# VHH binders against THO complex subunit 6 (THO6): the designs that were tried, part 42

Target 1, 367 residues: THO complex subunit 6 (THO6), of Arabidopsis thaliana (Mouse-ear cress) (q8l4m1)
Amino acid sequence: MYGDATNWNEDEYRESILKEREIETRTVFRTAWAPPARISNPDAFVVASSDGTLAFHSLNSLVSQSASFGYSKGQDVMVAEPERVVRAHEGPAYDVKFYGEDEDALLLSCGDDGRVRGWKWREFAESDVSLHLKENHLKPLLELINPQHKGPWGALSPMPEINAMSVDPQSGSVFTAAGDSCAYCWDVESGKIKMTFKGHSDYLHTVVSRSSASQILTGSEDGTARIWDCKTGKCVKVIGSQDKKSRLRVSSMALDGSESWLVCGQGKNLALWNLPASECVQTIPIPAHVQDVMFDEKQILTVGAEPLLRRFDLNGALLSQIHCAPCSVFSISLHPAGVVAVGGYGGIVDVISQFGSHLCTFRSSSL
Key: E = the ipSAE of ESMFold2; O = the ipSAE of OpenDDE; V2 = 0.75 times the mean of E and O plus 0.25 times the DockQ between their complexes.

## First folded at step 17 (VHH; framework vhh_7n9e_1)

Design j02 (from i08 with D103P; at its last look DockQ between E and O 0.79; V2 from the best seeds 0.65)
Fold by OpenDDE, look of step 17:
Structure j02 (fold): chain B 367 residues (1-367), chain A 119 residues (1-119)
Amino acid sequence: as target 1 above (367 residues)
Amino acid sequence: DVQLVESGGGLVQAGGSLRLSCAASGFTFSRYHMYWGRQAPGKGREWVSGIKYSGSRTYYADSVKGRFTISRDNAKNTLYLQMNNLKPEDTALYYCARWSHGPYEFDYWGQGTQVTVSS
């Protein structure tokens, strides 16, 4: 059938190509599994992307779709339509966290625009089937805005980006790591800053809450991690080399379940710290730059500038290496059942079982 | 060493246009917010415009809003200021300045480029 080239809409074609390119160049910065809900599918997760969107997906739906279309697990990338998508930020969304443990939890996101936005997860997850097509203008319940700072010549600072968040529901707090080199403690109820943590000499990449000790830990481009007392706002310890020449950025941090162990992604190394002893007990070399790190019980999971998910024991021994679909991976998230979601370049999310098998690989469809 | 070199200044008639450039070197340009400031004769320095590190946000003093446009090319390590509808009161030495990541200050600025607007 010689398609009548006369009705070729060049503009539509151009738009389609641009959209495709946009999708291909999109980056997943963070994934987060939803808390267990009585009513909702416990296997749901949210994807934060470079285009400022949050996409909600159901694992069951994804697996079913993958099976129906005959996609080969781990090799073929399916384009999946999210259950819900929200444009959360102007510019990239860098982090997503859940505040709470049940269906009444808040979904929190932060991004380049210097805002934290929060939604009721229940409202977010309950897809009104009818709203699939319309820009779901779900108004956030919570909006936190970073402060601008007064500078010389009468200038105000730009709105500092928020690169990472940590939550402490016990204290009613959200912690943010910002581009102005400061961390902030926010009161979730009032939406106000309770404490500002100042001391880093460069922008922050990561923040983790140590609730048991009323502390937060921050990682910075300045090559250091800092431990802060949340009550006083004072820095209690600086972790890392004070030598400017050897400073590798602290790009990611994670605490284990006991909050006694800290792992830091620092360049091409993982540094394992015993916090009570204030000692670095292990340094694990990684062939590529680390982008994200987390604990799985007594094991360390890491991803970075390579298409691999690596698992280590606390002695630094490599336990497993699994190929991931994204060529560069920016996020690891662990489901309680042992399933891991990794997200990265190309807008690709790869869901890997506890046994190392690929459950599904997909890209979220664009708005 | 951090260097900022301004160019593009000159003499222009009121209502005219100029485009300033600032060439940056000695640091990762794409990591820093950048600003334009100016100093008129007999006056203190004042900020004119700012741009976020990514270029995603721009800021303007009220006096230049709607007339000036700040932009950057991170691949070329260059900051720009398009100045339209210039006024005699815009006459000043214009500086490119880097916003510090630590203290809330400009930690580096150039030698400046002279802009003179004749009535």
Scores: ipSAE 0.762, ipTM 0.913, lowest interface PAE 0.7, mean pLDDT 90
Fold by ESMFold2, look of step 17:
Structure j02 (fold): chain B 367 residues (1-367), chain A 119 residues (1-119)
Amino acid sequence: as target 1 above (367 residues)
Amino acid sequence: DVQLVESGGGLVQAGGSLRLSCAASGFTFSRYHMYWGRQAPGKGREWVSGIKYSGSRTYYADSVKGRFTISRDNAKNTLYLQMNNLKPEDTALYYCARWSHGPYEFDYWGQGTQVTVSS
């Protein structure tokens, strides 16, 4: 960290410190496991960061880098070299999703610049020395741009950020949760908006597609979740209160595999809904603000503004609690083999085995 | 209790410069896109410039592009407008305004600070 005393240069030392501070202030907003050759052999994932980059990491490379880094450096978290990194967005990248299942899948990202960008996963992930050493000039195959509107005083509306995506290859659609309080359904083939979901009074944090019912679900800063009919664009149910005195954002939502169970993270609570019955069947208090949720079969994984990954059953019983390296965690991603990647504050990603042990912990580097 | 308080206006010679400030309170400033608008004597309000909540993108009306620079300091909850090469046509009451989280509207704006460009 410190330079050689015989080569001391105050400006270079100062720049080194500033560089470390910039890395330490980054945030990982989303991790996503890449389509594997075999589901039982997790290998790679993509990291979306506050600097607007997408970074591809392989687990084998991370373990190798971790071994050569060594814990003998005390309290440092390893800064890992990605297999590939691209600047996908101006401003933070908030979400990544794969559209399709194989190496022909489309890697989608969205971010603060109001765009969804898509690449062929194979082209994004294919690396050799020359691709790794140069700025990526790969143009996205897909670019979806949030609409701007004419506002008061003649103003051009801001370009709304896109905070989350959900894909539905069955209908050829991508759904976006936008900063203009709307969700949008985009046709992937044409790149055109097929439907606009308008009704929330504050920006959206999350969107989940429920293809079995031709619905999407949205969660908002306005303190509500909404269920929308994709065929009509109409809101069919509002969950929660828009009362400003008691509202807390709906930060995260997930459906189980049957699409019958919905879990919502709101403030310091998980709310579990049975959608066919239209009933909230369980509320689970969480000591910290919930920032992401997901289902693993009939179990609920959650992270939040604390360094913990928690697992609950549908009755609200705590099944496990694992310490995570980020002090505030924004993303859970689960490989079918049970390996979990979590990411959050400090640019830190922590990869946790199906048995709860840590496989690696690192900060992702960028361009 | 949203408050937007503009300052930094005054009388300036044509070709001169001014820097306007807008102190924001009563809300999480870093969550909101912010704009400057102005109202010349006897005219309706018009937009001048806008800036994304993060500061990463800026927008300008054609009449001020290249002369005005909008900026924000989210740590100080303050919006700025640097106005260079001022013209008499820039004489107006300047307002800072908060964009709603919807697609179509401002939801709050300040009382304004007067800028008068002479000659």
Scores: ipSAE 0.453, ipTM 0.769, lowest interface PAE 1.8, mean pLDDT 84
ESMFold2 (binder alone), look of step 17: mean pLDDT 86; pTM 0.863

Design j03 (from i08 with D103Y; at its last look DockQ between E and O 0.53; V2 from the best seeds 0.00; counts 0 for: grease 24.24 > 24.2)
Fold by OpenDDE, look of step 17:
Structure j03 (fold): chain B 367 residues (1-367), chain A 119 residues (1-119)
Amino acid sequence: as target 1 above (367 residues)
Amino acid sequence: DVQLVESGGGLVQAGGSLRLSCAASGFTFSRYHMYWGRQAPGKGREWVSGIKYSGSRTYYADSVKGRFTISRDNAKNTLYLQMNNLKPEDTALYYCARWSHGYYEFDYWGQGTQVTVSS
């Protein structure tokens, strides 16, 4: 079965994604909770999938549906109709972020086609009941296209995929991690590149913004993370093994709320860094390859090539392990109320309460 | 050592077809974008076609668009160029080239295979 990340191999995964397209199999690559809005559905989130779609769901609706149909929590996967669905990308949508804190926020997505697209969240969230079953062709308000660079013999570089995004509304910026080994800073207002961060020797998997320091951090297939100054575009520090033989890809990164702590997913390890001290303070072994990581206050949440959500403290102690519906999980997102959404293989999203109970498990209906 | 070995060239009449192959070794083929280039007599090298590492995207020079098809088999470490409706202007030494990430250059290419299209 191609696409099972239990034996995670990047190459196999990429191949599996292509195959899954052919067989109409979906993988959830990212979920994002909507910002708190005065709008009627405070508990909404967006699902980005391998088929290039963004699906908007309401937690309340999902829970109600689940209850009405008698789906057993955690065992049966409900097929849920999204409130809205848009085909955002040609190819997989890899990341979704919200830009802004209120109803005027932009929903941003990026994908394999090398594009960032943005929509007004308000418009996206306003469901036209009459269009529930139809692909809604909402025109994006923002469209960013990765540059193709001129090469030898008159060639242009391939359109690099955008694997991840980070936002900094304070600076009016969106940061992208691209397949051409570069990160880009985009001005949201103008839609132009403000800065290019060059230095990695392989494609980037992740980018996080450290706004307090005017920095970004990037993780790469080359086994390193880099810290960049956003003003100068210069690399300030390289994090990772200098030994080429031992380099494990940096697949995911997250900053805590203070932006002083960094956690990196590197193969089957989590590396915890104190950024002010510029030191790795903890390495946490994980039984499976890490796909996503985040902070919940002083705790680290991680998912990966196993149907598990793990929670650690900053000392690396396992606090909890919760079974997830997806056999392999690619995304974790935290609601302010402590509810976690995990998405992964099979197009499955599992919503887990702060207490570890399953609120709902579902697949978005296909377009 | 990185090696790229082109094959499949030859003499063909205008309107004919050829299929070029490039055997890659010494690196993880599936991780690199690959290109075909060519050099006609008395001319500089020009790119012909490119393909992403996954094969998901292909690119073509305007001169060959609609006639040439680039493909790859990552399991076989092989790049292909199907050339249809060949023209005398397509006469050239054809090169397989590896795209270098981040440097926007071809870091390796083969010795080339000769394609000659007769009028």
Scores: ipSAE 0.633, ipTM 0.906, lowest interface PAE 0.7, mean pLDDT 89
Fold by ESMFold2, look of step 17:
Structure j03 (fold): chain B 367 residues (1-367), chain A 119 residues (1-119)
Amino acid sequence: as target 1 above (367 residues)
Amino acid sequence: DVQLVESGGGLVQAGGSLRLSCAASGFTFSRYHMYWGRQAPGKGREWVSGIKYSGSRTYYADSVKGRFTISRDNAKNTLYLQMNNLKPEDTALYYCARWSHGYYEFDYWGQGTQVTVSS
């Protein structure tokens, strides 16, 4: 049966199963709210998906579509038409961020192809297009390409994917967390690498900039989080120096607005650190693998390998949990008005009001 | 510890085919990029082909492009090299190598399997 491949090609069968799963499901890896117009209410956000696309959606349009959605047995999630979609990457798009706070902001994305691409948000979001375009005719203004290096035997290094980004407009920088176990600081104006952060022994999942201290923080598959000096590129602190055999990946990190509090998602735990004190002040057990964290002022939001959005205070008390439509959730994004978008398996996005009620649940139309 | 064991080499006539295998153990195979390299008599080692940890991207040296196909089975912890239209110049000891994380180099490789192509 399963142990002998004389009449059965395991590689072909395995590839068939993996392709079928990708065809049957799509994953939203990140959402990001667009910079607000002069009115503070949220209007638009961008969805980065496993098919390499970025899809722009208007909340008003989604709520209208949701209200008109017919209900019948066998169809449980609305397929929504995006305002615009572009194929930003070959392979999955893993992260999306806005660089800047106004209408001139850049929309940045990164993905499996080892690239960061950026567009002027205003040009990307031109609102008089009645249909989305499957073929992207808007060329990116910015393109950052991970380095490939010559290796032994004449080999060229694999193109490292970019798993996460953090932006720091004050220093004119974008930071990337790469599959080659390095983080990079890129100068947005020149498009060139300003600094390389080397020291992790396995690929990076997350990067967070701490602009007040000229630092970045990285989280890795090697089970550690690290704090780096942006001026020298040197590691200042290592968090989680455990042995290789007992490693649990650091999947996500976030700083609060003061940049004094750090939350790390590692396995089925949240660790809360006070950075000035260099002290882990709380560890919060989570029933499922943690996949994203963020701060809402002094409260911690988290999602993971379960259909729940959880909220904790700094003492570790559970303040709320809200059921989410994706069975596994990879992304939290919070608008300043308190509206939350979560995304995950199935290509599903849930939009949750500041009061905890669901505004809409949808899947972008496929390309 | 990490082990890489190559097999499937042998003597073959020009124009023929061979399929090499590399059995991996002692590490999480699906997290590492893998390469084949070779060393011909009187020459230094050279890379032949590489494959991303997921299998989603493959790389080939110009001398073998179109003739060799690299593949991997992450469930079976095995790397493969299908070698078609073999030439006498392909005669070499073939190595399976693991690309290191954070070092930009191979950190482990096997003892190799001999491929000899006769005219």
Scores: ipSAE 0.441, ipTM 0.780, lowest interface PAE 1.7, mean pLDDT 84
ESMFold2 (binder alone), look of step 17: mean pLDDT 88; pTM 0.885

Design j04 (from i08 with E105T; at its last look DockQ between E and O 0.52; V2 from the best seeds 0.56)
Fold by ESMFold2, look of step 17:
Structure j04 (fold): chain B 367 residues (1-367), chain A 119 residues (1-119)
Amino acid sequence: as target 1 above (367 residues)
Amino acid sequence: DVQLVESGGGLVQAGGSLRLSCAASGFTFSRYHMYWGRQAPGKGREWVSGIKYSGSRTYYADSVKGRFTISRDNAKNTLYLQMNNLKPEDTALYYCARWSHGDYTFDYWGQGTQVTVSS
């Protein structure tokens, strides 16, 4: 354990530097809080990263690790050991969702390999598995595979990535937003597609469910959002049509709890819609490109290509902004107790209390 | 306008190598999957290989697996095909093609570059 200069191993040092560089070049694409089966354990969450891993963390463990971290020795962000890490995808993991609300919930992930994979959350969280999996004991219970499409000359399309998922809490249906310009509704038991939502002219970034109307909403690189009837698969409405001068992707969308309010992130703007009125009631300019949005009750949280978490009311008034550790932020997740996790460039996750203070800032150790 | 220009073809002995290039212009190259196809004399067109817009995944027809390598340089808007261990049956006009997401087809391709493999 204790070394000196006469016993230095250059190969081991070189390997440690390469590992550190690998960790620092990652991007966190999604964080998600685990369902709180009890009020006494609200602090577990999952981190999905560009290396295809899912990392489970406990806030208690992170705070403990943070307390022993030394800032002044040339390190600005702690590398934290996750409770568990799984290689869920070949290529980036883009989204995670829970299917169900208790400890028996299914943890779902999707990614660049065109797959949705799922595990029972309890088995994922309680198995004692090393960073290098040695056995096949933790196999996905569920695997959904995007279709490849036939083209000319005998070609098949590349496997379309899955950029986002949504679970309709009332029906339990799983929807995916894919790189082939389609969204899909899946029968999770059979692994078969129940419905295809075709109409966008470019790949999809986001999908949200509107249970009260049996609808989903999709946002696309083609500059539009669309509302779809889940029963027929037909497009009911096209939102946010942009001319060629300002054709910017719809990067993110969220509904409030009543499903009456929709916020869309498009370029450097948030567009706020009242869906019963079918009207855009507000456009809020943002200094940087918007990368994620969500509702906290009737307030809008947003992150983007800048190190800031902003909060607005429905009138567009800025209520707060908090500096975040990632220089570009791709994900917001909010626990019902008001704790927020954000993640982004550099593999950095920043956990912010309900009072706006930073509880911890870290990078996950790699698999 | 969209333009795809292939180059690098020629006459080569069996077992030899060639590297094809495809210069792309008139569109955002890094947003599109790209393919190489070929057409032998008197035969229909067939795909050879494909590559995702990011370069993260590559695909090959069975007849060329292990011998051909597709790559792309998104900074230079250029698609490449490294062809090793060439065989006479590889003789064909080779062209690069752009995949259209919404139509599941190639919407643009070049005029091609001739590859001729002699015994």
Scores: ipSAE 0.493, ipTM 0.802, lowest interface PAE 1.7, mean pLDDT 85
Fold by OpenDDE, look of step 17:
Structure j04 (fold): chain B 367 residues (1-367), chain A 119 residues (1-119)
Amino acid sequence: as target 1 above (367 residues)
Amino acid sequence: DVQLVESGGGLVQAGGSLRLSCAASGFTFSRYHMYWGRQAPGKGREWVSGIKYSGSRTYYADSVKGRFTISRDNAKNTLYLQMNNLKPEDTALYYCARWSHGDYTFDYWGQGTQVTVSS
């Protein structure tokens, strides 16, 4: 059947190509597993992407779909329709966190537009089947907006982007790392800034809360990490080389469960710190730039500018290296069951079992 | 040393257009927010437009909104200001200025380029 070329809509074709390109150039910046809920699928996670969207997926659904379509694990990338998708930000969404541990948890996101937005997770996860097709204008319950400051000549400061968040439900706080080189403590109930942490000389990449000590730690482009007292707002300690020539940006940070150990991603190195001793105990060289780091009990997981997930022990020994689907990986998230989700370039998420097998590899469909 | 050098100014008739350029050197241009300011005769300096370090966001004074467009090329270390539908009240010395992180001020600006709009 010689397809009648007469009905070729050039505009439609053009749009389709543009859409495909957009999808292919999308980047996942962060994934987060949902808290265990009694009513909801315990294996749900949210994907934050460069297009400003948050996509909700169910692992069970993804695995079932993958099996039905005969996608080979780890080699083929399935396009998956999310259970729900929300346009959360103008510009990239950089981080997602859950505030709370139960069904009443808030889903928080931040992005390039200098905003934190929060939704009730229950409402987010409960898909009215009927609304699949329409941009679900789910109104956020919480909206935090970074401050702009008055400058000379009547100018206002640019809206600083929020690059990372950390939550402390015990104190009712959300911490943000912003592009204006400041960290902020937000009161979740009032939506107001409680404390500003000022001292870095360049924009912040990461923030982690050390609740047991009433502290936060920040990592900056200036090559330093800082420890801050949340009660006073004062910097307690500066971590990193004070030598301007050797300043490697602190791109990522993580605390272990005891909050005694800190790992920092600094260029092509991981620095492991014992916080009580205030000592760097190990430096681990990585072949590529580190983009994200986390603890899995006594192990360090890291991803970066290579299609690899690496595991290290606290002595810096490489335990495992697993190939992952994204060529550049920006996010690691660990499920309590030991399953790891990695997200990165191309809008690709790779879900890897505790044994290193690929459970599912997919791209979220675009709005 | 940090240097900002403005160019592109001149005499133009009302309703005309100009494109200003600012060449930056001596610092990592892509890490700084950049602004245009201006000073008219007998008046104080006023901000005109701003752009984030990445170029993702732009800001405009109400007086120039819809007429001026700020842009940047980080690879060329250059800031631009496209000025359309120019008015006599736009006559001023135009400055390129670097925004200082954390200090909420301009720490460097150029010598300026003169824009004159005739009625």
Scores: ipSAE 0.781, ipTM 0.942, lowest interface PAE 0.6, mean pLDDT 90
ESMFold2 (binder alone), look of step 17: mean pLDDT 88; pTM 0.882
ESMFold2, look of step 18: ipSAE 0.465; ipTM 0.788
ESMFold2 (binder alone), look of step 18: mean pLDDT 88; pTM 0.888
OpenDDE, look of step 18: ipSAE 0.693; ipTM 0.904

